# Ledger of designs, part 9: VH-VL binders against RNA-binding protein 12 (RBM12)

Target 1, 78 residues: RNA-binding protein 12 (RBM12), of Homo sapiens (Human) (q9ntz6r430to507)
Amino acid sequence: FCVYLKGLPFEAENKHVIDFFKKLDIVEDSIYIAYGPNGKATGEGFVEFRNEADYKAALCRHKQYMGNRFIQVHPITK

## First folded at step 18 (VH-VL; from x1 with heavy chain E55D G56S)

Design z7
Fold by OpenDDE, look of step 18:
Structure z7 (fold): chain C 78 residues (1-78), chain A 121 residues (1-121), chain B 112 residues (1-112)
Amino acid sequence: as target 1 above (78 residues)
Amino acid sequence: QVQLVQSGAEVKKPGASVKVSCKASGYTFTSYYMNWVRQAPRQGLEWMGMIQPSDSETRYAQKFKDRVTMTRDTSTSTVYMELSSLRSEDTAVYYCARSGWDTGDYYFDYWGQGTLVTVSS
Amino acid sequence: DIVMTQTPLSLSVTPGQPASISCRSSESLLYTDGETYFYWYLHKPGQPPQLLIYLGSNRASGVPDRFSGSGSGTDFTLKISRVEAEDVGVYYCMQSIELPYTFGGGTKVEIK
């Protein structure tokens, strides 16, 4: 039950992803925030949820705000 | 038809609080953000913050975060904006304005008629 | 905060003549979904503001085709092909790509 995140704030960290998904059950160490070769965040990331209900709830967070920017939440296959 | 109807004009003393209401109708109340935008005399438009009626999540502009409180009553489809510790600079017309949530249309398609709040000693 | 800068501050136009308003943002308003979260509003006297253009170039419902929005990234233009008396008011640009939402300073359009 994985989702693809797009439009993450440059300063986004794991804790921000956790907070964004509001107590949904995230698989430990499953959060990935992408960085480019230059060491800068690409605005992309991934996270896995432990169950389908939380996965579906996570998808409903599409275009909700993380910090001062709204982000995209898309379904993907791990 | 979508309508946003705001409460009447207010006159307050410095240091007081004001609570403006915005009653929504003609659409699914919980499917849209409600924003507050104000305009002081001879000034432009200024976004104050937004509330999501479905869960009461709020996001305030930094300028107002310590003084503004936005709430909603789903039973009456009404949003409230309370501004405390009023100053003369808070004299303005306050508007509520709808923006998309489900659709992610972050623009203001419908506006209330505005509420004049005058702060004077 | 993203700063929105409008020019000119005011514009006096002869009816039937075109008008052009510029807005520049301090940061790109192009989002990762390919949309540009930029808007034009008109604030007519005695009325609340009203949406004219959304996502840079789309006319809102009921907006005459004499209004057009163009631009990309950080530079945007609102054009009125033939200004009418009913177009009098203050025009504002706005961004919503990040919080806080911010408006330009406004452009007052008057009829000569």
Scores: ipSAE 0.801, ipTM 0.948, lowest interface PAE 0.6, mean pLDDT 96
Fold by ESMFold2, look of step 18:
Structure z7 (fold): chain C 78 residues (1-78), chain A 121 residues (1-121), chain B 112 residues (1-112)
Amino acid sequence: as target 1 above (78 residues)
Amino acid sequence: QVQLVQSGAEVKKPGASVKVSCKASGYTFTSYYMNWVRQAPRQGLEWMGMIQPSDSETRYAQKFKDRVTMTRDTSTSTVYMELSSLRSEDTAVYYCARSGWDTGDYYFDYWGQGTLVTVSS
Amino acid sequence: DIVMTQTPLSLSVTPGQPASISCRSSESLLYTDGETYFYWYLHKPGQPPQLLIYLGSNRASGVPDRFSGSGSGTDFTLKISRVEAEDVGVYYCMQSIELPYTFGGGTKVEIK
């Protein structure tokens, strides 16, 4: 039950993803954030949820704010 | 018919607080952010912040974060903006304006009529 | 904060003639979903601001087709093909790609 994150703020860290999905049951150590030059997030990431209900709730947070920018939450298509 | 109806004009002294209301009708109140935008005399538009009525989540512009509080009452479909420690430069017309929450449509399609707040001795 | 710069500051137009207003943002307003989070509003004295153009170039409901928006990334233009007396007011551009939302300084349009 994995989602693809897009549009992440360049300073995003695992703690920001955890807070964004608070109350949802994330598979421990499943958070992946792509980092580029200068150690900043490139805007992409992945996270896995333990059950279908939390996965569906996560998809409903599409275009909600992480910090001062909204992010995209997509189902995995690959 | 979407309507946003604001409370009436107010005159305040420096150091006081003002609380402006915005009553929404004609749409699902909890599906939209309510934003506050002000305009001082001969100045442009300035975004102050927004509230999500479903859970009271707020986002404030840094300039106002220490002085502004936004609240809501879902039973009356009303949002409130309180600005404290008023100064003469806070004299402005204050507007509420809605933007899409569940669609992520972050622009202002409907505005309240405006509330003039005058801060003077 | 994203700075929005409008030109000109004011504009006097003979009725029936075209008008053009420019807005430049300090950062690209093109988001990773392919949308451009840029808007035009008209503010007439004694009335609330009204939405004219949303998401770069889309005309809001009830806005006459003599208004058109265009632009890319950081440079945007609002055109009025034939200015009418009812078009008088101050035009503002706005971005909503990041908080805080910011407006341009405004362009006052008057009839001469």
Scores: ipSAE 0.651, ipTM 0.895, lowest interface PAE 1.1, mean pLDDT 91
Fold by OpenDDE, fold request of step 19:
Structure z7 (fold): chain C 78 residues (1-78), chain A 121 residues (1-121), chain B 112 residues (1-112)
Amino acid sequence: as target 1 above (78 residues)
Amino acid sequence: QVQLVQSGAEVKKPGASVKVSCKASGYTFTSYYMNWVRQAPRQGLEWMGMIQPSDSETRYAQKFKDRVTMTRDTSTSTVYMELSSLRSEDTAVYYCARSGWDTGDYYFDYWGQGTLVTVSS
Amino acid sequence: DIVMTQTPLSLSVTPGQPASISCRSSESLLYTDGETYFYWYLHKPGQPPQLLIYLGSNRASGVPDRFSGSGSGTDFTLKISRVEAEDVGVYYCMQSIELPYTFGGGTKVEIK
């Protein structure tokens, strides 16, 4: 039950992702924030949820705000 | 038809608080953000903040975060904007304006009629 | 905050003639989803503001086709092909790519 995140603030950390998903049951160590070859965040990431209900709830967070930016949440195959 | 009806004009002293209401109808109240935008005399439009009626989550402009409180009552489809520690520069017409939370349309498609708040000694 | 700069401050137009208003943003308004979160509003006297253009170039419901929005990135233009008396008011550009939402300073359009 994985989602793809787009539009992440460049300063976003795992805790921001966790807070964004309102403490849905995220698989431990599954949060991935993408960085480019230059070491800068790309604004993309991935998260895995432990169950289908939370996964579906996570999708409902699509285009809601993390900090000052709204986040795209898309279903993705792991 | 979508309608946003705001409370009437207010006259307040400096240091007081004002609470403006915005009653929404004609659409699913919890599916849209409600924003507050003001216009002071001879000034432009200024976004103050927004509230998600579904969960009451708010996001305020930095300028107002210490003085503004936005709330909602889902049973009456009403949003409230309370501004405290009023000063003369808060004299303005305050508008509530709908934007798309569920739709993801981050623009103001419907507006209230505006509420004049006058702050003077 | 993203700064929105409009020009000109005011514009007097003869009815039937075209009008053009420019807006520049301090940062690109093209978002990660490929959309440009830029808008035009008209604030007529005695009325609340009303949406004219959304996402840069789309006319809002009920907006006459004499209004058109164009531009990309940081530079945008609102055009009125034939100005009418009912077009009098203050036009504002706005961005919503990030919080806080910010408006341009406004352009007052009046008829000669």
Scores: ipSAE 0.835, ipTM 0.953, lowest interface PAE 0.6, mean pLDDT 96
Fold by ESMFold2, fold request of step 19:
Structure z7 (fold): chain C 78 residues (1-78), chain A 121 residues (1-121), chain B 112 residues (1-112)
Amino acid sequence: as target 1 above (78 residues)
Amino acid sequence: QVQLVQSGAEVKKPGASVKVSCKASGYTFTSYYMNWVRQAPRQGLEWMGMIQPSDSETRYAQKFKDRVTMTRDTSTSTVYMELSSLRSEDTAVYYCARSGWDTGDYYFDYWGQGTLVTVSS
Amino acid sequence: DIVMTQTPLSLSVTPGQPASISCRSSESLLYTDGETYFYWYLHKPGQPPQLLIYLGSNRASGVPDRFSGSGSGTDFTLKISRVEAEDVGVYYCMQSIELPYTFGGGTKVEIK
């Protein structure tokens, strides 16, 4: 049950993803944030949820704020 | 019809606080952000912050972060904006304005009538 | 913060003539979903502000087709093809791609 994140702030870290999805059951160590050579996020990421209910709740947070920017949450295909 | 009705004009002294209310009707109160925007005399519009009434989450512009508090009462469909440590520069008309939460429609489609707050000694 | 710069500061227009207002943002307002988070509002005397144009170029409900928005990225234009007396007021651009939301300084439109 994985989602694809777009539009992440350049300072995004795992803690920001955890806070964005607070109350949802994230699979431990499943957060991936793509970083550029300067150590800044490139705007993409992935995260997995332990159950379908939390996965659907995560999709409903599409275009909600992480810091001063809203982000996109999309379903991911294999 | 969507309607936002604000409390009446206030006159305050420097150092005091003011609490302006905005009562919403005609829509699902908890499905929209409520924003506060002000306009000082001969100035433009300035966004102060917003609150999501469903969970009381707030986001404030840095300029106001230490002086503004936004709250809500879901039983009366009312949001409140309190601005503390008032200065003469805070003399302005204060507007509430809603924006879409679920839809991500981050623009102001409905505005309250405005509340004049005058800060003078 | 994203700075929004409007020109001109004021505009005096003969009734029935066109008007054009420009707004420039300090950063691109095109988001990764393909939408442009840019808006125009009109603040008429004695009324609260009202939405004219949303997401770059879409007219809000009830806004006459003599109003049109255009532009991309950082440069935006509002055109009024034939100014009427009811169009008098101060026009503001706004961005909502990033908090805090910021407005342009305003353009006062008057009838002469």
Scores: ipSAE 0.654, ipTM 0.893, lowest interface PAE 1.0, mean pLDDT 91
Fold by OpenDDE, fold request of step 19:
Structure z7 (fold): chain C 78 residues (1-78), chain A 121 residues (1-121), chain B 112 residues (1-112)
Amino acid sequence: as target 1 above (78 residues)
Amino acid sequence: QVQLVQSGAEVKKPGASVKVSCKASGYTFTSYYMNWVRQAPRQGLEWMGMIQPSDSETRYAQKFKDRVTMTRDTSTSTVYMELSSLRSEDTAVYYCARSGWDTGDYYFDYWGQGTLVTVSS
Amino acid sequence: DIVMTQTPLSLSVTPGQPASISCRSSESLLYTDGETYFYWYLHKPGQPPQLLIYLGSNRASGVPDRFSGSGSGTDFTLKISRVEAEDVGVYYCMQSIELPYTFGGGTKVEIK
């Protein structure tokens, strides 16, 4: 149950992703924040949820805010 | 028909607080953000912050974060904006304005009629 | 914060003549979803502001086709092909790509 994230703040860390998804059960060490060849964050990431209910709830967080940016949450195949 | 009806004009002294209300009707109250935008005399529009009525989550502009409090009453579909420690430069017309949430329509499609808040000694 | 800069500050137009207002943003308003989170509002005297253009080039409901929005990235333009008396007011651009939402300083449009 994985989601693809876009629009992440460049300073986003795992804790910010966790906070964004509130109390949803994220698979340990599943959070991936993408960085480009230049070492800068691309604003993209991935996260996996432990169950379908939380996965569906995560999708409902689409276009809600993390800091000052809204985050796109898309379903994706792992 | 979507309607946003605000409370009446206020006159306050410096240092006081003001609480403006915005009653929403004609749409699903919890499916949209409610924003507050003000306009001081001879100035432009200024976004103050927004509240999501479904969970009461708020986002304030840094300028106001220490003085503004936005709340909602879902039973009456009313949003409140309280501004404390008022100063003369807070004299303005305050508007509530609806914006999209789940749709991602982050623009103000409906506005209240405005509430004049005058701060003077 | 993203700074929105409008020009000109004021514009006096003969009825039936065109008008053009510019807005520049300090950062690109093209977001990762491919949308441009840029808007035009008109604030008529004695009324609350009203949406004219959303996402850069889309006319809001009820907005006459004499209004058009164009631009991309950081440079945007609102055009009124034939200004009418009812178009008098202050026009504002706005961005919502990130918080806080910020407005341009406004452009006052008057009729000669």
Scores: ipSAE 0.828, ipTM 0.953, lowest interface PAE 0.6, mean pLDDT 96
Fold by ESMFold2, fold request of step 19:
Structure z7 (fold): chain C 78 residues (1-78), chain A 121 residues (1-121), chain B 112 residues (1-112)
Amino acid sequence: as target 1 above (78 residues)
Amino acid sequence: QVQLVQSGAEVKKPGASVKVSCKASGYTFTSYYMNWVRQAPRQGLEWMGMIQPSDSETRYAQKFKDRVTMTRDTSTSTVYMELSSLRSEDTAVYYCARSGWDTGDYYFDYWGQGTLVTVSS
Amino acid sequence: DIVMTQTPLSLSVTPGQPASISCRSSESLLYTDGETYFYWYLHKPGQPPQLLIYLGSNRASGVPDRFSGSGSGTDFTLKISRVEAEDVGVYYCMQSIELPYTFGGGTKVEIK
């Protein structure tokens, strides 16, 4: 039950992903944030949920705010 | 019909607080952010912040974060904006305006009629 | 904060003539979903602001087709093909790609 994240703020950390998905049962060690050659986040990421209900709820948070920017939440397509 | 009805005009002294209400009707109150935007005399529009009525999550513009508090009452479909430590430069018309929460449609399609707050010594 | 700069500050337009208003943002308003988070509002005297254009170029419901929005990235234009008396007011651009939402300084349109 995995989602793909886009548009993450360049200062995004695991704690921001956890807070964004508060009330949902995430697999915390599954959180992945992509970093570019400069060591800054590229805006992409990945996270897994423990059950289907929380996975579907996570998809409904598409375009909700993380900090000052909203982010995209997509089903896995790769 | 979507309608946002605000409380009446207020006159305050510097250092006081004001609490403006915005009663929503004609739509699902918890499905939209409620925003507050103000306009001082001869000035442009300024976004102050917003509240998500479903869980009271708020986001404030940095300029106001220490003085503004937004709350809501879901039983009356009403949002409140309280601005404390008022200064003369806070004299403005204050508007509530809704934006899409579930849809991510972050623009203001319906506005309240505005509430004039005058701060004078 | 994203700065929105409007020009001109005011326009006096003969009824029936075109008008054009520009807005420039300090950062690109094109988001990674392909949408442009840019808007035009009209603030008529004695009324609250009203939405004219959303997401770059889409006309809001009930807005006459003489209004058109265009532009990309950081440069945006609102055109009124023929100005009517009911179009008098102050026009504001806005961005919603990033909090805080910010407005342009406004362009006052009046009939001469």
Scores: ipSAE 0.637, ipTM 0.888, lowest interface PAE 1.0, mean pLDDT 91

